VHH binders against o75319. Designs and how they scored, part 220

Target 1, 181 residues: o75319
Amino acid sequence: GNHIPERWKDYLPVGQRMPGTRFIAFKVPLQKSFEKKLAPEECFSPLDLFNKIREQNEELGLIIDLTYTQRYYKPEDLPETVPYLKIFTVGHQVPDDETIFKFKHAVNGFLKENKDNDKLIGVHCTHGLNRTGYLICRYLIDVEGVRPDDAIELFNRCRGHCLERQNYIEDLQNGPIRKNW
Key: E = the ipSAE of ESMFold2; O = the ipSAE of OpenDDE; V2 = 0.75 times the mean of E and O plus 0.25 times the DockQ between their complexes.

## First folded at step 16 (VHH)

Design Y3 (framework vhh_etentamig_d1; at its last look DockQ between E and O 0.83; V2 from the best seeds 0.77)
Fold by OpenDDE, look of step 16:
Structure Y3 (fold): chain B 181 residues (1-181), chain A 120 residues (1-120)
Amino acid sequence: as target 1 above (181 residues)
Amino acid sequence: EVQLLESGGGLVQPGGSLRLSCAASGFTFDDYAMSWVRQAPGKGPEWVSVISGYGESTYYADSVKGRFTISRDNSKNTLYLQMNSLRAEDTAVYYCARYEDSDYSPFDYRGQGTLVTVSS
C-alpha cells in the first residue's frame, strides 16, 4: 500500500546514536512506491536511511523492525550485509513480556557477536518514537541498570522527539523490571 | 474506494459463539494488517484483535484471549473473528478496521460495524 502513516512527515528521519550504547532510532523508511505521495524533501527510503547513518560516521549492524505491517519496505530493500529482524509490536499498548524478551535477546545476541566492532543497532517502529523508545529504554533500565528518567531523557534527546505515550512512560518509571531470560 | 463490510453479528446467550466476517475491497488486502475493534454503549473503542498481512502474527486484548480467534483469507479479501464463550461484557458494536500502525490512529478505515449482543 501507498498510504503514508499519519504524522509520519512530522518526525526527524534519523536520530543520533545514544551515547554509551549501540542504539540509534529512526522512523520507518518507505519504499519507492510511496514517493509519489511525498515531496522530494520528505522522502525517506531505505537507501536514504543508510546514507544518513553514513553521514553520522556510523554503520548499522542490525535493524530491528517493530512495525506490525510489511507494507513500508521489504527486507530485500536493505543491504544483504545488514541483518534484519522483525518483531511484530502493536502500538498504543505496553509491549508484553514476550515482546520485551525478544527485543532483549536480539540486542544481547548482537552485542555478543559484535564485540569487535562499533556497528549500531537500528531500531524503528512507524515513527521511531513510542514503541522504539519504550523498548530501548526498557532494555537500558532492565539490563544496564540505568535510572528510568535518565534512560528516557537520553532517548528523547538523541531521537530529537519525546516519548508521547503516558502508559509507556509510566511503565518505564514505575513499572516492574521485566525478566531478562 | 476502501470498503469494509462486517457481518455475522446478532443476539447470543452467554457461553455462546459467533463468527464475524469482514469483506474488504478497494485496496491490496494482504498489504495491510487488519483488526477488530469494538465499542460498547457508553464506553470508548477497544482493540479486540489484530492480525498481520500474511497472518504471521496475531494480537489479542487480555479480555478476549483464549476465547476469540482472528484469521484472514487473503484469497477472498476477508477477515474473520471467531468468538467463543461469549460474555455479557462482550456486547458491543464490532468494527472491521484496516490497521494503520500509527501512534495516533490505530486504523485509517473501519466499517459500519455489526452489533453483537450477549444476553440471557
Scores: ipSAE 0.849, ipTM 0.914, lowest interface PAE 0.6, mean pLDDT 95
Fold by ESMFold2, look of step 16:
Structure Y3 (fold): chain B 181 residues (1-181), chain A 120 residues (1-120)
Amino acid sequence: as target 1 above (181 residues)
Amino acid sequence: EVQLLESGGGLVQPGGSLRLSCAASGFTFDDYAMSWVRQAPGKGPEWVSVISGYGESTYYADSVKGRFTISRDNSKNTLYLQMNSLRAEDTAVYYCARYEDSDYSPFDYRGQGTLVTVSS
């Protein structure tokens, strides 16, 4: 089905580039079949995503899709010039080590291949908040050595919404550093 | 309307095997990840396993890894759970659930459940 995800309308479509990083977070874009259930100003399609990125004078070089579903849009809805990676990430619990490893591997691969440009890694789950914020912060903490509270504050400010799930926040603040990359 | 109908539960001895099935209707089955959830007597619900729409990804609770296998047949709109090496602590009502990929609810529909009793 094409039902609108719970509370999806309540979130800003696209955040801002996180300074000092190559990340930008956004909520899941919805393909045209969902638009019958949305007012025009509520629509946020794959095309709308790219228009909003351009409005910020930025360019996406990779989209990492963390959703555990395929109903929201198809990779074919994205420009051919932007690589797409699906990392099936189960919600409601801290991502397992394999998922964290896949995310870190994808980010490190992107940074290597894009060292000579300033393109961004776009990351989304359904709302672009909890799973997205967790994995971005986990990368910054484990790989870049950022303090947990600083990573979380940076994500929250640039996303425009605070991380909500306490189990993710607790794991970021007080959990072990994962050296699995 | 979404319908999920579990079957295959019953009484088995420890060490035995059982295969659960879930017939799905009322939605495009392969668009959705599907899960098994169980509830043991006197306990809250426990996620058992999740499988993505085309079976690209599976997830298992630590308590069942290596013993249970989730699978699906999209041509028959059917979800399966193969349960091997059953233990008394696997006794529970097992629910087929349609996974909801949101921050607020882990699933949006579940069946009536099928009882699995592991007893000597």
Scores: ipSAE 0.643, ipTM 0.836, lowest interface PAE 1.4, mean pLDDT 92
ESMFold2 (binder alone), look of step 16: mean pLDDT 80; pTM 0.815

Design Y4 (framework vhh_etentamig_d1; at its last fold request DockQ between E and O 0.80; V2 from the best seeds 0.78)
Fold by ESMFold2, look of step 16:
Structure Y4 (fold): chain B 181 residues (1-181), chain A 120 residues (1-120)
Amino acid sequence: as target 1 above (181 residues)
Amino acid sequence: EVQLLESGGGLVQPGGSLRLSCAASGFTFDDYAMSWVRQAPGKGPEWVSLISGYGESTYYADSVKGRFTISRDNSKNTLYLQMNSLRAEDTAVYYCARYEDTDWSPFDYRGQGTLVTVSS
């Protein structure tokens, strides 16, 4: 299978840069083989991703892929050489501490290596919403000291869609701060 | 046609071991993460374990961590679950399931299941 992920068409492909951060979120781009099942206006390929980022006058310096599958696209399908990191993130469950650690480590490493430029960290899961929003917000809360409701509001506004999974929202709002990372 | 065929279930003593197999056909097996889900009598389904397409990552429910090992052989299109140190609580029908990596319906196909009974 090259079936279109459930509800993928319902989501805006790429969000806006989150002000005061280096993050931009998007849904998973789909390689060419998926396009037989999409109208032209529904397509969102790896090339389309980069075109939309450039339209915003931005540049990606890292892509963090949170999907738990390899079927959507490969790094080799990207039109440019950009650092790419896969963090296999189980859906439906609040990401575990090892996943959160890997994400924080990747972001902190990027910030150190890119302190002299303005490149963005692109983060996606399948829909660029729940796992993506959770890990971005978890980082902002635990590392940057942002209040949970402010992190969630910022993500929702810049992504263009609200976080949907209640277990993620509850953990962000009322769960423990993970300062061990 | 997607098919998932489980085998290896049976009766085993507490503390014993079993190995479950799932033969997959009708799709590109290594494109998909695969999972074991179990349903104990009178309970809802429990997500037991998950393995990525090339085995790069695994997940286990806390109830089985350290006792169960998920694996796959992509050359044989086969998923495995090695179950050690079995307990009465592990009694369930075990299903092989294909993972969808979305937030709504995590599995799009499952087999008919294989019964594991852990009893003295």
Scores: ipSAE 0.712, ipTM 0.868, lowest interface PAE 1.2, mean pLDDT 92
Fold by OpenDDE, fold request of step 17:
Structure Y4 (fold): chain B 181 residues (1-181), chain A 120 residues (1-120)
Amino acid sequence: as target 1 above (181 residues)
Amino acid sequence: EVQLLESGGGLVQPGGSLRLSCAASGFTFDDYAMSWVRQAPGKGPEWVSLISGYGESTYYADSVKGRFTISRDNSKNTLYLQMNSLRAEDTAVYYCARYEDTDWSPFDYRGQGTLVTVSS
């Protein structure tokens, strides 16, 4: 369908690279079928995503899609040179251990295979904020040993929006460390 | 217009089984993940289960894991919930809901619901 996700227009399309990491967060790009419901300046397509990344003098090496829906765009809309990974992530609740593990595994695999370049891991959910922010911060906390408040602050600053879900924030700040890969 | 119509509810004894159905219309069914939500008397709504557009992924609340199975037939625009080993605490109105996949409102549409009563 062509239904624009609620509040999708309220968020910046693309954040900035998180210093000291290979992460960049963005809201979900929308395929052409959505354009008729958007003003030209509101449109954000897969093509627009890559253009905006280039404008930052960066390059995507992996896209991790955390949405639970496949209606937004098709992997075929992406360049063949950029791997696409779907991790179905339920919203509103803290991601389960399996989801966290899948994310960590994907990130670690990418880093291992991309030591010779500076390509970025692009992560998005619908708004590229809560689920996206949680999993990125969870990785920084669990794997990189970053202090929870520092991870959250870094993500918020770079995304241009702050994590909104208190259960996510609380889990990051006070929750247990999850199994690493 | 988006419409969701639940059916299959009724009275069942503890340990029994029911199969709920939801007929969807007014939108491209397989473009959306679909959910079951229930509300028991005097309780808030509980997210029961979720299934992705093509059934690649499913989610279950801890309270129903191992007992309930969500499925869908996209050729019939129908969502299902197989409920086995029913318990008294499963008594509720069960709603079919379209998953919007946002961090604001999980569902943008839901049906009128079907009552499930588990009692000896």
Scores: ipSAE 0.885, ipTM 0.933, lowest interface PAE 0.5, mean pLDDT 96
ESMFold2 (binder alone), look of step 16: mean pLDDT 81; pTM 0.826
OpenDDE, look of step 16: ipSAE 0.872; ipTM 0.925
ESMFold2, fold request of step 17: ipSAE 0.659, 0.620, 0.597; ipTM 0.842, 0.830, 0.816
ESMFold2 (binder alone), fold request of step 17: mean pLDDT 83, 83, 83; pTM 0.845, 0.842, 0.847
OpenDDE, fold request of step 17: ipSAE 0.879, 0.850; ipTM 0.930, 0.915

Design Y5 (framework vhh_etentamig_d1; at its last fold request DockQ between E and O 0.90; V2 from the best seeds 0.83)
Fold by OpenDDE, fold request of step 17:
Structure Y5 (fold): chain B 181 residues (1-181), chain A 120 residues (1-120)
Amino acid sequence: as target 1 above (181 residues)
Amino acid sequence: EVQLLESGGGLVQPGGSLRLSCAASGFTFDDWAMSWVRQAPGKGPEWVSLISGYGESTYYADSVKGRFTISRDNSKNTLYLQMNSLRAEDTAVYYCARYEDTDYSPFDYRGQGTLVTVSS
C-alpha cells in the first residue's frame, strides 16, 4: 500500500488565511488510495481540502504544490476551476533563487489576474510547514517589506504550527533579500 | 518488500567516468523521487542528487554540478548516475535512496551501496 509520510498525521490539515494576505497553508492532501492506512478522522483528501476551505468561508483560486513527489494526489483530483502549479522544491535545504523567483512570479501573476475577487492562494508541501512557510515568508519579506520576525510569527500563528528548521528561520531573519525578477 | 540494489562502482583514475545503476523493486517506482547519497571514509553522508518521479526536475549538490547527471528509466525501474570528470574527493560508497519528501529523514530506504574509488 501507499506509505503515509512520516508525522503527516501530527499536523493540522488546513491553516487559517493570513490576515492582510491571500495566503493559506495546508498539509498535502492524500488521494483515496491512502485511506486504507488511515482512521476516518485522519483522512484528508483533495475533496476534504475544499470542504475545509469552504467551512472557513473562503475559496481557493490557486494551489501551489511544493512537494518533490507526485504520489500524494493527482492534479486531476482538483476542480478544473482551480489552477494547479507544481514547483519542485527540495526539502531540508533553503530554496534556491530560482525556486524563490518561481514562487514570487506565480503569486504576483495570480494577484494581477485576481484583483476582482478574494480567492486564496493555497500553498502546501508535505506537512505544509517548513518549505511552505519559508516561501510565503520570503515573499512577504522581499515583496511586501514585512519584517522577518513579523512574517514568521504571522505564518506560525495562522498555520497553527511553527517553522521548525533553523536554516530556514536563519535565512529569513538574516539572509539577503532576493531579487523579485 | 522495498529493495534497492546499486551497481557500477569500481576503481577509476582522476578525470575518468563511471555510470552507476540502481535496480528498484517492491514499490511503484515512478511514484517516487529517487536520490543518490554518498559517504566518504570518515565523513558523514552527502546528498549527491535527486530526481523527480518522471524526471521533470533534478537537483545536484554543488560539489558535483556540471560533472554528474542523474536519470531514470521507469520502464526498467532503474535509477542512474553518470559521473564524469571524477576527482579523488568523489571517492565514497554511493547509495541509491528512495526520497521520502518529509522534513525529517529524507530517505526511508537505501541500498547496500557501491564503492567508487578515484585514485591515480
Scores: ipSAE 0.909, ipTM 0.946, lowest interface PAE 0.5, mean pLDDT 96
Fold by ESMFold2, fold request of step 17:
Structure Y5 (fold): chain B 181 residues (1-181), chain A 120 residues (1-120)
Amino acid sequence: as target 1 above (181 residues)
Amino acid sequence: EVQLLESGGGLVQPGGSLRLSCAASGFTFDDWAMSWVRQAPGKGPEWVSLISGYGESTYYADSVKGRFTISRDNSKNTLYLQMNSLRAEDTAVYYCARYEDTDYSPFDYRGQGTLVTVSS
């Protein structure tokens, strides 16, 4: 049950705010029960997430959790003032149109409700890389008109790791624009 | 120790139905998404279906959409696959698998499988 996800330790916990956007990406935080299997310097809890965001002089206004499981942490492990949205996103396959739409809807709702502040949307999957990068880039491409290669480069640079999954990259570069409504 | 035990396979005619079961033990069942994977003779494994821990989300391979239904009963630690309108190409060993939700291996445990044969 509470084993550490494969290669989770290999990824930086939290990226940098993506300039010109309201996004920040991170790997999944792990609740206390996982810490028995981690050295202190390897720990990255929901509280650690909050502290690292504050260290960057930023604030989270929404967390979008793309994992297809609830075993990593519970929403109650988060600060009570941070809204949380779970979008169950199947890995390994390009996210389906319903998943993409849910993500776009959540982001658009956040931007409308938070136009008078500078709070960030935190997005994570298990590693904060492939599903996270895909959906952020899909949003930037379809909604904000960013060129695919520019969206991918921005994500890679700010996450601190490059998107790895080739079918995601190919879909972003060459796949169809998805509907925004 | 994680254990997954499939049952319910057998011989059925085309157009028939079967319900597969998977008894799970050794882990907190409702914390884990669960999957059915099948392997036809001479072929690699095919991801058939996936269900989240409390059934909030399901996904199906295109080849089975509308014919198969994944479900779970967390009070019994049991995963199900209702298979309707069976076709010869559904013949395979069906495995219950625990979904890891990583970018690398999608499953960390699977059962011994149960054989489904669809033929006249």
Scores: ipSAE 0.700, ipTM 0.866, lowest interface PAE 1.3, mean pLDDT 92
ESMFold2, look of step 16: ipSAE 0.699; ipTM 0.865
ESMFold2 (binder alone), look of step 16: mean pLDDT 81; pTM 0.824
OpenDDE, look of step 16: ipSAE 0.885; ipTM 0.932
ESMFold2, fold request of step 17: ipSAE 0.658, 0.653; ipTM 0.844, 0.844
ESMFold2 (binder alone), fold request of step 17: mean pLDDT 82, 83, 82; pTM 0.835, 0.833, 0.830
OpenDDE, fold request of step 17: ipSAE 0.908, 0.908; ipTM 0.945, 0.945

Design Y6 (framework vhh_etentamig_d1; at its last fold request DockQ between E and O 0.92; V2 from the best seeds 0.81)
Fold by OpenDDE, fold request of step 17:
Structure Y6 (fold): chain B 181 residues (1-181), chain A 120 residues (1-120)
Amino acid sequence: as target 1 above (181 residues)
Amino acid sequence: EVQLLESGGGLVQPGGSLRLSCAASGFTFDDYAMSWVRQAPGKGPEWVSLISGYGESTYYADSVKGRFTISRDNSKNTLYLQMNSLRAEDTAVYYCARYYDTDYSPFDYRGQGTLVTVSS
């Protein structure tokens, strides 16, 4: 059957909007087939995601899925009004330049098309922490000129959990700036 | 029960080719990304390649890019690794592994492995 991702229950379902940005990070929502393996209070479905976002008086304008699997939920489980973008991102290792570029391009495209609203870019991997945090911070550093430590601190504070992967942190702090389009 | 069974390993000369197969059972195959991992004598494990559930995306280690090709046949629950232009440093036990896609464990299951020896 469908296994709950390792330590998935340990993470807050949804973070807070990152001040000064349109980003919000969350852990992967799980489709109905996972509910039988969870206590009611542990359940976090695509529907729950949108409810929680609404409770924060926010609205999602884009979902970027960084997972490398499709077993968690289906795009059809999302409202048709919210675009869904899959960016296959390998875990554990620093995302490659192509992945970084895809993410930046998606974000910039969204911002260009959504200047007239305040909708958020929802980003998630499995836990909504490491891959998610890296790419968001990479964007803030490379595109917005934010200091690496400031970007990391901001993400950690808003997500409610700290980036865990040292290679990600090291690359953000000391790695080269990646090319912007 | 999840089972992964590798085959296709053997002895080959440098510059030669091999095709590995992995037969999967005990789970919905196309729900999972699948990987090849290798362990050379005296070396740590190396992540060789990854393929998404429907083959939309692939990943290769720098050491095998341009030489190895990962593929899958979901109708047969089988993962493949085509290895061309083999080198001595490719000598290793090759494992088929189910990609777990967590920040803690990249894989939750792997097979017994198949030995690939590249030698003149």
Scores: ipSAE 0.902, ipTM 0.943, lowest interface PAE 0.5, mean pLDDT 96
Fold by ESMFold2, look of step 16:
Structure Y6 (fold): chain B 181 residues (1-181), chain A 120 residues (1-120)
Amino acid sequence: as target 1 above (181 residues)
Amino acid sequence: EVQLLESGGGLVQPGGSLRLSCAASGFTFDDYAMSWVRQAPGKGPEWVSLISGYGESTYYADSVKGRFTISRDNSKNTLYLQMNSLRAEDTAVYYCARYYDTDYSPFDYRGQGTLVTVSS
């Protein structure tokens, strides 16, 4: 018994690259032990993730895992060696300043080390939507100066699903700019 | 069969301390983040604290930060809450809960709770 995360089947596995950024968002891939209760077309494994990225003519250069658990897959289960970073991000709460800082630091570090390629930062939480969308948008707003509504629209369109959690949306639209000085 | 059994509650004077325990069984304990949730009389539940499976990360509500410490001993399948500098507003039933890392249901199992009363 591994339980499929609530409503995980309702979400597209992988979004599209967000134009003008290095981001792509996806839901958590599930290791083989979860597949006993999935129809073949419902499966989305670490291998499936990489196949879908390749189908888009893209390449991952970093995976940022925002889940607050280790039960879904292990980095060793990835079919290719790719840098992997776990940022434990509490769900249901607007991510705290420490979490936001860790995310910004990881993205900025990636952009510096990968300025001469076009590899993507893959970001996921459990569903690849609320925590993922919040932190990507927070980065675009705070670091790149993108207007909140433009960041949210871009994320929603490229993920293929709209941000759902109202406290996240409100914080992005009307909350304080997070300074990392 | 998932079981969470809290203990260590009781009556304590303001400024005192208590240590709560939660014995877990029926699942792989270190795979799950664990949480304490409390419910004061006549109030809704409050998310008190959270700890990741190996203790790498913790979260505390602002109301308890600096006074409460969450910890776990994975060799004993036990979650703890050390409560110091207790106040009357900490009076509540405290529940051990298994964190269910989704956008929809924050917890999938909780215990029966243990009562903490802070009164002069």
Scores: ipSAE 0.675, ipTM 0.860, lowest interface PAE 1.4, mean pLDDT 92
ESMFold2 (binder alone), look of step 16: mean pLDDT 82; pTM 0.830
OpenDDE, look of step 16: ipSAE 0.883; ipTM 0.932
ESMFold2, fold request of step 17: ipSAE 0.654, 0.551, 0.627; ipTM 0.852, 0.799, 0.840
ESMFold2 (binder alone), fold request of step 17: mean pLDDT 83, 83, 83; pTM 0.837, 0.832, 0.836
OpenDDE, fold request of step 17: ipSAE 0.901, 0.902; ipTM 0.943, 0.943

Design Y7 (framework vhh_etentamig_d1; at its last fold request DockQ between E and O 0.93; V2 from the best seeds 0.84)
Fold by OpenDDE, fold request of step 17:
Structure Y7 (fold): chain B 181 residues (1-181), chain A 120 residues (1-120)
Amino acid sequence: as target 1 above (181 residues)
Amino acid sequence: EVQLLESGGGLVQPGGSLRLSCAASGFTFDDYAMSWVRQAPGKGPEWVSLISGYGESTYYADSVKGRFTISRDNSKNTLYLQMNSLRAEDTAVYYCARYQDTDYSPFDYRGQGTLVTVSS
């Protein structure tokens, strides 16, 4: 369908690379069928995503899609040179251990295979904020040993928007470390 | 106009089974993940289950895991909930809801619901 996600327009299309990491977060790009419902300056397509990344002098090496729908865009809309990974992630609730594991595994696999370059891991949900921020922060905390508040602050600063869901924040700050392998 | 119409509710004994259906219309059904939500007397709404557009992924609340199965037939624009090993605490009005996949309201449309009563 062509229904624009609620408040999708309110979020910056693309964040900035998180210093010290290979992560960059962005809101979901929308395929051409959505353009008729958007002003030109509001449009954010898969092509626009790559253009904006390029403008930052960065390159995507992997896209992790955390949305629970496939109506926003098709993997075929992406360059063939950039792998696409779908991890169906339920919103509103803290991601389960399996989802967290899948994300960590994907990130670690990418890092292992991309030691010779500086390509980024692009992560998005619908707004590229809460689910995206949680999983990135969860990785930094559990795998990289980053202090929770530091991880959250870093993500918020780089995304240009702050994590909004208190249950996510609470779990990151006070929740248990999740199994990495 | 988006419409969701639930059916299949009724009275059943503990340990029994029911199959709920939801007929959807007014939108491209397979473009949306669909959900079941229930409201028990004196309780807040509970998210029961979720299924992706093509059924690749499903979610279940801990309270129903292993007992309930969500499915869909996109050719019929219909959502299903198979409920087995029913318990008294499963008594509720069950709603079919369209999942928005946003960080705000999880559902933008909901049916009128169908009552499920589990009692000996």
Scores: ipSAE 0.909, ipTM 0.947, lowest interface PAE 0.5, mean pLDDT 96
Fold by ESMFold2, fold request of step 17:
Structure Y7 (fold): chain B 181 residues (1-181), chain A 120 residues (1-120)
Amino acid sequence: as target 1 above (181 residues)
Amino acid sequence: EVQLLESGGGLVQPGGSLRLSCAASGFTFDDYAMSWVRQAPGKGPEWVSLISGYGESTYYADSVKGRFTISRDNSKNTLYLQMNSLRAEDTAVYYCARYQDTDYSPFDYRGQGTLVTVSS
């Protein structure tokens, strides 16, 4: 059961807010039961997530969880006042159109409801890198008209790790614009 | 010790149906998404289907959509693949695999496989 995800320790827990956007990316926080296999400095719990966001003088207004499992933490481990949305996102392949639509719909709904504040959308998959980076960049490209290379560079810099999955990068750079409806 | 044991393979005619089972043990079954992977003779592995821990989400390769149905019974620690409208190109060894939801290896455990042969 409480096996930590492969190479999860290799990633910075939380990135920086992406300037000009409402996004912040992070790796999946792990509930207390995983801490038996972690050194104290390796721990990154749901509580640690919120403390790190607060240290950046930011506030989360939504968490979008892209993992294809519920074993890492439970929504009950989050503050009850923070909206949580699960979008089961298959890894290793470019997310399908239905997944992309769900993500765009969630982001657009958040931006409408939060137009008068500066709360952030927290997005994570297991490592907060490939699926997370893909969907954030897909949103910026399709909805905001950002050039693919600019979206990717912004994500990489603010996450503190570069997108690695080549098929995602190629789809962002050369693939079709996806419908926004 | 994680164990995955597939069963239900056999010889079936084109257009027929078959149901595969995978008995899982040695881990908390409903914590993990589960998958079927197949390998046709002389070919590389193909990711056939995936189901989340409580069945909330499924994925199918384009080659099997509408014909195959993945399901699970968490009370029996068992994964299923219902295969309908079988074709010769579905002939393969079918493996039950545990999905690990990381950017690296998609599966961390695989069973021994069960052979499905579709032939007239």
Scores: ipSAE 0.714, ipTM 0.876, lowest interface PAE 1.2, mean pLDDT 92
ESMFold2, look of step 16: ipSAE 0.702; ipTM 0.867
ESMFold2 (binder alone), look of step 16: mean pLDDT 82; pTM 0.827
OpenDDE, look of step 16: ipSAE 0.895; ipTM 0.937
ESMFold2, fold request of step 17: ipSAE 0.669, 0.672; ipTM 0.859, 0.861
ESMFold2 (binder alone), fold request of step 17: mean pLDDT 82, 82, 82; pTM 0.830, 0.829, 0.827
OpenDDE, fold request of step 17: ipSAE 0.908, 0.909; ipTM 0.946, 0.946

